# VHH binders against F-box protein At1g11810, part 55

Target 1, 377 residues: F-box protein At1g11810, of Arabidopsis thaliana (Mouse-ear cress) (q9sa94)
Amino acid sequence: MTTTMSTLPVVLVDEILARVPITSLRSLRSTCKKWEASSKTNLVGGKATARKSSHVGFILIGDKICSMKLDLNGGDDFVDTSVNQVSAFDGFAISQLFHCDGLLFCISNNHYSNYTLMVCNMYLGETRLIQNRSLFESYQNFCSYAFGYDSSKNRNHKILRNNSVSGGYEIYSLKSDSWKDLNVDLEKSIHLWRLGSVSLKGNAYFRVIKVIEEGVWEYNLLCFDFTRESFGKLLSLPFESLGDEGEGIMVISCVRDDHLAVLYQRDTLGIWISTEIEPNKVSWREFLQVDLATLDGFPDVFIAGRFIVDEEKQVVVVFGQETELDLNHGNAFIFGRDGYFTSFTVGDAPPEDFTSYVPSLVSLQIDKTGKRKARDD
Key: E = the ipSAE of ESMFold2; O = the ipSAE of OpenDDE; V2 = 0.75 times the mean of E and O plus 0.25 times the DockQ between their complexes.

## First folded at step 18 (VHH; framework vhh_8h63_2)

Design p34 (from j7 with F27R; at its last look DockQ between E and O 0.31; V2 from the best seeds 0.52)
Fold by OpenDDE, look of step 18:
Structure p34 (fold): chain B 377 residues (1-377), chain A 122 residues (1-122)
Amino acid sequence: as target 1 above (377 residues)
Amino acid sequence: ELQLVESGGGLVQAGGSLTVSCAASGRTFSSYAMGWSRQAPGKERELVASITSGGSTYYRDTVKGRFTISRDNAKNTLYLQMNSLKPEDTAMYYCARSYEIHGEVYTPFDYWGQGTQVTVSG
């Protein structure tokens, strides 16, 4: 019997699916009906667990989206990385990248003239271009974005956008393919647009600053509930932050899909992970504290971006920008307990953002009838 | 309290040049990002250009190559040099202060001037 792709044992197919680059999943899905079925089953059944040992996601390097697989279990080398540019975004200069529930939301600035909002399902190979409303065009570069979903049966994914100048909010619904104004009552805060939010369990958490007095501010978190379409209370962070000259760097990331982590960099690098997190409440546990001055090879100037917490290995991988190094190289730093410190090259430019990725079956197709095609369960 | 006062507006012919200025009062001009916005009748206010404390600049696409934002910290003054003016540049021009965090400009602008009118005749 001639072994064909369709005749391969399901176990082998599953193994292949678990090991292939995330950008190849689409191609594999198209190989045959059996592979497609297996792929779908693995996604729905949570068997995507096979990738639990690795950190798989998308990373923004310069203005390019790349897939990245990070294995921290490497034999001789602590770190094994594979980074590949994603061709789906060829021709687009990407300025921001968001991830929610297997969907990518990215903002492209085409020659600085037109901002393009795109939602992409990399698994299905679908891309939706979202038409901007003129209302927010004026301050597009300074808008804060969030990507989330509501608690409906099929999860309506939504994009929240803030015009911090006008204080206006608008929300886009994938289901309706439309924007609407959102009237919100919010405590005075400033949304940080760069690396400004992460999606967690359908909600989004914003990096914000609360102005205490003139020239004095502190970092806070702000949750947006996409189900209620409302903000929670300002959430305090587990460290004292005062914004002024020499202010610390605060960055947020998800720990898998369960917790929020916060990084605070000043003289030390501190990482905290949420133990409980709700729109109006958060508790923290300390994960790691590092004295940066004690680390040989750490740059004098480093602006932390997104980071990965590996609780199994008890390390943190931090992406960011180095000012003293060749801007033609992107490095990441790994921090661990007991002074463990190493670095690895990510690409040809400083990595700015990383988001973990799990494939999704969420279709981005709009039914001509105005109805979103139901998820083929 | 920071006060911003714009000046230099006026009537100019298409293709002409004009420089508007913003004088800032107070002690903290040099540590903040500054920007110019404009508002045409019946239109929303739009950001035209911004400059960080470190001198990094942003320009709206429609003005890129034509407008230059600059600042003199010693004089607490913000400038917008406008060249090759077009009728569509007609607007009230406002200067504003913005927060700067790690070299990035974050809105909202927390202080605004009263504006200076720029009118470009076709």
Scores: ipSAE 0.506, ipTM 0.769, lowest interface PAE 1.6, mean pLDDT 86
Fold by ESMFold2, look of step 18:
Structure p34 (fold): chain B 377 residues (1-377), chain A 122 residues (1-122)
Amino acid sequence: as target 1 above (377 residues)
Amino acid sequence: ELQLVESGGGLVQAGGSLTVSCAASGRTFSSYAMGWSRQAPGKERELVASITSGGSTYYRDTVKGRFTISRDNAKNTLYLQMNSLKPEDTAMYYCARSYEIHGEVYTPFDYWGQGTQVTVSG
């Protein structure tokens, strides 16, 4: 009995997961269409007396994926938030979430099975399960993943992962529905944060540390180029981290689909936005600097998590974890210029991750070539 | 500098129990995420269990409920308690570390011990 559970065929596992109810995905598709229409009709029937900023995406709270709409208003009640759990994922405990090209790449750790990898187009209601390479393969929780696409005409979407034990890499192609081993030329001194990659223009950007000597390291930024299927060189950061002795916190995020932002927190919270970014080149501009110690009523302990930059409102929204020592603030903070801050609450627990979302018509169906029509008569 | 020395391996009958340990040298043990991996004859090395500096644990599905990873940061020691052992658990068991910054683990494991042999007879 025990050996039969450990030897279940990959096909049977995939068949079980492929039975996600269509009706759940249909409801999500309708919701995505309403978001698209709502953004187009935001100005209908009213005077534009104050600019409004809306951020739409998916947020991971605990192990559940939720849709989120965040409105930054110009008047009273600066922020409005709408958060709804995505019922299509009710049977999954989501541990990691990646967005690229309107697709979600999700990693699930179910109670009854091993880690499950899936790619979803929530606008089209399509889900594709990613096949394991072997019957007994385990996707370790120490693996680092990335999601992106190459520069081909039809954008072949790909998943990169590393093996936490061997340090080797492999890459999956959605077009070929297959994994291959990938030889990368990456310095052994570079270590990747397991959950820290973000996708931008088809490539993935990692928060990494570079180990200078035993116990001495600094943060760096590293791009994986999905077209060349190789890492670029280490990209310089606009701050010094070498002397932090593990106290500084670096977080990366996307600003719209064309720039990266980096947050660095110590006594001061700094945010920079890329002015140029490519696999081997980056330039930065300062966006916001906040001296947290000067904020009256700010929590005693604050650790920055994922964040959203709003250039029009000149604010940053930072999801953070509050301790029992805080002043009953929410679990999300808005920082602006000249010491402005406020807080609000999303969900019943601190958010684990957030990604912006743009609807997509990219189909997850496998392209078929010249199959002869069979007829038995 | 960090050194990892495993011990406590041996021969055990199926259904039995065994504890392996890993003594770490160096002042930074409490700052690392730690793990146990194993390599059976003719197989690739695989992660068995891991534990963060704060005590959060992960287990491979085939050992969950039978194995317990733990650490004693004051003694710089990592443990793997193995219960209900099966012949398939026969392997060389390796202690490993990875960097952990603010509770966030980096990959891959970049330092390994020499291993201790566990043999389960049936």
Scores: ipSAE 0.672, ipTM 0.846, lowest interface PAE 1.0, mean pLDDT 77
ESMFold2 (binder alone), look of step 18: mean pLDDT 80; pTM 0.803

Design p35 (from j7 with R60K; at its last look DockQ between E and O 0.73; V2 from the best seeds 0.62)
Fold by ESMFold2, look of step 18:
Structure p35 (fold): chain B 377 residues (1-377), chain A 122 residues (1-122)
Amino acid sequence: as target 1 above (377 residues)
Amino acid sequence: ELQLVESGGGLVQAGGSLTVSCAASGFTFSSYAMGWSRQAPGKERELVASITSGGSTYYKDTVKGRFTISRDNAKNTLYLQMNSLKPEDTAMYYCARSYEIHGEVYTPFDYWGQGTQVTVSG
């Protein structure tokens, strides 16, 4: 059966968003559905090319949201990148972004305005500003956020936040356009990384630390279940972080919409992918192990940030946390088996956040009953 | 013993200035993020300012430009310089710490001082 590849270049998507009213962006639905139905060919632009792995998403570079396309080629030029600032977010200084169910949840502040929370459907051209519950919460560095949805048929998208001063939790429902206080059963020894939740299948996963005693802690993984509106049990990690070398770095990521991946960096860089993941259960398989000390020409200072797993090419793409470009290496690295690595540059500064993108028909409109309009399937 | 001891509060006239400080002991001060919060009568405790181990700062909008948070890691001391004080700044001021791992701040604050009273009169 004949297949076609229909690709909308990342640059063109930015130009459409910058130059046309949001309501006219609905014509993009037909194009994006064609992408969902299409498969990649082994021929690009009339020239034979090695098979590609293509990753499309949004990244945060220097408080700006950029669209990114990463093609992992099979030839000498292992990676092609396309990065373009999304002009629809001009005027916002974005500090965090989250993706869930094709929706983008963004946290920002403008130099002259209060803290802004917004949810965007880039496919439908819809944006919804989330009202603050209290004027006293205009800006706070110590909130943890998560974005997800419950198991209802029409999925109610929700935002969780923790106020680190009061110790309280609040949950926002897109359906009701309202916040409510939430009582959670979470041990005081568990601390959440403020910026690190990742959405998978409607639930959010946090990198946390569990404090054993003063100055002694270990990494753990914790799920917030948006259907039960509660945290699950601490989930086992495939590595040990407790010990006299508590300087390991843990990062989490999604692999498509199916699995979590975890990266742990010490003198080695280890990556594992979940084989099962639920609010109270996890199983892991090893994906890649790299001894960083054995890599010829690898920089002396490297701290892993966000990462992308490519199972097809058997590599991991890791963005560094350094704030300036290394003259001998870029701000992003690709690691593979048997000591393979290469580097490349994404933007003018290391990306501070990344999320993949899939088109969505989820409407952000609110009907008169406070119920989100049904998903158009 | 883990301790955070605030001092320097008092009565001050509107438009005046005051510095409060927080002496820390019983932990490696330079490894933690620190913050100042305040609680006015009948109100919830609110974050006023915070500072990371590396010196990055954040301020509540209503105090930005008037208040300055700083830390002296050699003296294990956190400071809040408050200028152009208003009656609305009247509150008990608390210092607090939170875990910071590899430059990444964790929540919630895990230890609080007993506070120092700041009273601003017209």
Scores: ipSAE 0.719, ipTM 0.874, lowest interface PAE 0.8, mean pLDDT 76
Fold by OpenDDE, look of step 18:
Structure p35 (fold): chain B 377 residues (1-377), chain A 122 residues (1-122)
Amino acid sequence: as target 1 above (377 residues)
Amino acid sequence: ELQLVESGGGLVQAGGSLTVSCAASGFTFSSYAMGWSRQAPGKERELVASITSGGSTYYKDTVKGRFTISRDNAKNTLYLQMNSLKPEDTAMYYCARSYEIHGEVYTPFDYWGQGTQVTVSG
């Protein structure tokens, strides 16, 4: 019996699916019905957990979206990294990248005078271009974005955007393929960080500053609930941050899909992970504290951009910009307990906006009848 | 007291040039991103150009190549050089500031001037 791709044992198919680059999953799905079925089953059954030993996701390097696989194996060869440019975004200069529930939301600065908003399902190979409406087109460099979904049965994914000029908000719904104005009451003293949102469990969390007085501010978190379409209360961080000369750098990241992590860099590098997190409440546990001055080889000037927490290995991978180094190299630093410190090169530019990726079956197709094609369960 | 005071507006013929200025006081000017917005009658206020503390600039597409935003931190002054003006550029021009932390801009703009009127005659 000639071994064909369709005759391969399911176990082997699953192994292949678990090892292939995330950008190849689409191709594999199309190989045969069996592979498609296995792929779907693995996604639904959480067996995508097989990739739990590695950090797989998308990262923005320069203006290019890349897939990244990061294996933290420990020992002499602690880091195995594979970074590949995603061809699906060829021709686009990407300025921002968001991830939510297996979907990518990206903003591109097209050679053409207009920003393009795109939502992509990399697994299904679907892309939706979102039309900018009216006045917000001119504010793109100042707009803060969030990507999330509501608690509906089929998860309506939505995009929140603020107007940097008026302070107004609008929300896009994938289901309706439309924008609407959102009346949000946010204190004037609260300012959203443009690139400071992460998606967690359908909600988005923003890095914000609360201005106490002129020139004096503190970091906070602010949750946007996409179900209620409202902001929660300001969430306190587990560290004291006073924005004055020598203010620290605050970065947020997801720990898998369960927790929010915060990094605070000043003289020390601190990482905290949320134990409980809701729109109006958060609790924290300390994960790591590192005295940066004690680390040989750590640059004098470093601005953290994104980071990955590996709770299994008890390390943090931090991506950022070294101002003293050639901006043409993207480096990452790994921090661990007991003074563990190493670095590796990620690419030709400082990496930004890393997001862990799990494939999604959410279709981006718009039913001509105005009905979202139901998930072929 | 925090102040942004725009000046330099006026009437100009189509194809002409004009420079508007914004004098800032009451805050550390060099630490903020600054921007110019404009509002025409019956229209919403729109961002025209912005400049970070580091000097990175943004321009609305319709003004690219014609307008230049700049800043003089020693003088606490923001500028907008407008060339090849069109009737469509007629608007009240406002200066605004935005928080910038480690090169990233926070939104929204938190303080505005009173504006300076620019009128371009066809």
Scores: ipSAE 0.440, ipTM 0.752, lowest interface PAE 1.6, mean pLDDT 85
ESMFold2 (binder alone), look of step 18: mean pLDDT 84; pTM 0.841

Design p36 (from j7 with S98N; at its last look DockQ between E and O 0.46; V2 from the best seeds 0.58)
Fold by OpenDDE, look of step 18:
Structure p36 (fold): chain B 377 residues (1-377), chain A 122 residues (1-122)
Amino acid sequence: as target 1 above (377 residues)
Amino acid sequence: ELQLVESGGGLVQAGGSLTVSCAASGFTFSSYAMGWSRQAPGKERELVASITSGGSTYYRDTVKGRFTISRDNAKNTLYLQMNSLKPEDTAMYYCARNYEIHGEVYTPFDYWGQGTQVTVSG
């Protein structure tokens, strides 16, 4: 019996699916019905756990979206990294990248000076172009964005956008394929980081500053609840960050899909992971504290941009920019306990974002009636 | 006291040029991102251009190639050079500031000037 792709044992198919690059999953699912079924089953059944041994996701390097696989279990080398440009975004200059529930939300600047909002399901190979409202057309690169979903049965994915000029907000719904104005009351003293909101369990968390007085501010977190379509209370951070005393660098990231992590860089590098997190409440545990001055080879000037926490290996991978180094190299640093420190090159530019990726079955198609096609569960 | 004072507005013919300025005081100008917005009668205020503390610039598509935003930190002054002006550019032009921390811009604009009127005749 000639072994064909369709005759392969399911176990082997699952193994293949678990090991192939994330950008190849679409192609593989199209191999045959069996592979498609297997891939769907693995996604629904949470068996996507096979990729838990590594950090797989998308990163923004320059204006290009790349896939990244980071394996911290390497034999001789602590780090095995593969970075590949995603061809699906060829021709687009990407300025911002968000991830939520297996979907990518991208903002691109087209050659024709028009910004394009795109939501992509990389697994299904679907892309939705979001039409801009005229009111916000000129603000796209200056707005703060968030990507999340509500608690509805099929998860309605939504995009929050603020007007950087007026301070107004609007929400796009994938389900309705429409924008609406959102009346939210945010104190004038609160300023959203334009970039880097992270999605966690359908909600989005912003790095914000609260201005206490002119020139004096502190870092906080602010959650946007996409179910209630409202902001939560300011969430306190596990460190003091007064701007007048020399502001540190704060970065936020997800730890898998369960927790929020915060990095605070000043004289030391501190990493905390949320133990409990809700729109109005957060608790923290310290994960790592590193005295940067004690690390041989750490640059004098480094601006952390993104980071990955590996709780299994008890290390943190920090992506950022070295001001003294050639801007043409993206470097990452790995920090661990007991003074463990190493570095590796990610690409030709510092990554601006990293998002862990799990494939999704969320369809971006709109039916003829103007409704999003139901999830084929 | 925090102040942003725009100047340089006026009447100009289509195709003409004009430079508006914004004098900043009461804060560390060099530490903030700055921007120009404009508001035409009956329209919403729109961002025209912005410049970070590091000098990175952004322009509205409709003004790209025509307008240039710049800043002089020593003078605490923001500029907008407007060339090839069109009637559609007629608006009150406002300068505003954004918080910028380690090169990251925070939104929205938190302080505005009183504006300077730019009128372009057809």
Scores: ipSAE 0.558, ipTM 0.815, lowest interface PAE 0.9, mean pLDDT 86
Fold by ESMFold2, look of step 18:
Structure p36 (fold): chain B 377 residues (1-377), chain A 122 residues (1-122)
Amino acid sequence: as target 1 above (377 residues)
Amino acid sequence: ELQLVESGGGLVQAGGSLTVSCAASGFTFSSYAMGWSRQAPGKERELVASITSGGSTYYRDTVKGRFTISRDNAKNTLYLQMNSLKPEDTAMYYCARNYEIHGEVYTPFDYWGQGTQVTVSG
């Protein structure tokens, strides 16, 4: 961990964190190995078993990372869940969670220190602190982040950040262990969601708004290409948001690491899956349409958060956002065809994020030259 | 025309208190997230606190517990109550806005005020 305003020397703080017992990470590795084994028995060669469809990953509930396994069954007991807090992150208040290529990028803002940026390989049990650019760099400005990799042979993983105050962009390379400034060519009318993006095939996809005139805007999709280190063109969405400004809710997610999905909520809930998705082009197909007004027992106030698409079961799992009312209904919903829906409880508070897990052999260790080691030399 | 006008800055002794205000006009104040940033001589501008339209707040660690951001949507006014002031809090304080959709804030800040000077003497 590096900071320009720490009460301790940067080197000393990093030394303290480097002494965290490795046993704190073995429990996480065991959980990841259990998920990998379960996924292989159920989905070997891309085939799901007839009895279950399983989704495994990490979920952010409040400020804590939890492991989650979600089994979608046939019959009356359609959903089984298990959610366990990941104790290795105790002492950190996680505010943002990103997944890319089996790595977790976490942003912590705890009571005793400034922001901590870390990348974790849960399968290998490795953690890497992302250093501040210089001792005097401002680190208290809230930043928007993205996590991805380029097309190099062994994938150089990178972090993009945008300073919400200055509007400037920087990019960090895990391989070189360094930040550099980026000059981006992005119109002033484009505003990015502050809290994050979704990674797909190494690139990051942002929900953005394009301001047409004062107080008039529409949702758009924007890709940051980590190979070219630049933004692409605005990507078309399969729905119109100008007529719904101020009322529609857009959320993006990944499907099996192959496609993007987009959710648009108003009186209806629509889900589309990309048939093509690249930095400068997209095409969509409809996956599910749900008329929320027809669902007896569905809460009056619901704001969609992250979601999971299950193409084999033809359902979508949608986690709600925090509401100003504490409803007695479940925290997450499953929607399907023909008006099917059910709910389940994930924890004491609605979940804010979910990341599907894929094991990775990417090493996070740095040799004495400051370069990332490549696995499988 | 769209305006953000800060006021209430001045000279204050260390340990003292001061409230700065930002009067907004020319837009629907209640529909935007708002923030206070500050810039000391020779330093870059930094976020001090922010508040959503629904009242959710965020604070920079060095001011948490000492500063309180609040808004009065009926008066189109943003406030920053600063207590237990330190010489390190000396800066020009700026009011700014962000687009906010369903409590989700979009970056960067798209409009800034001219600022008000706060000077804390030891």
Scores: ipSAE 0.676, ipTM 0.853, lowest interface PAE 0.9, mean pLDDT 76
ESMFold2 (binder alone), look of step 18: mean pLDDT 82; pTM 0.820

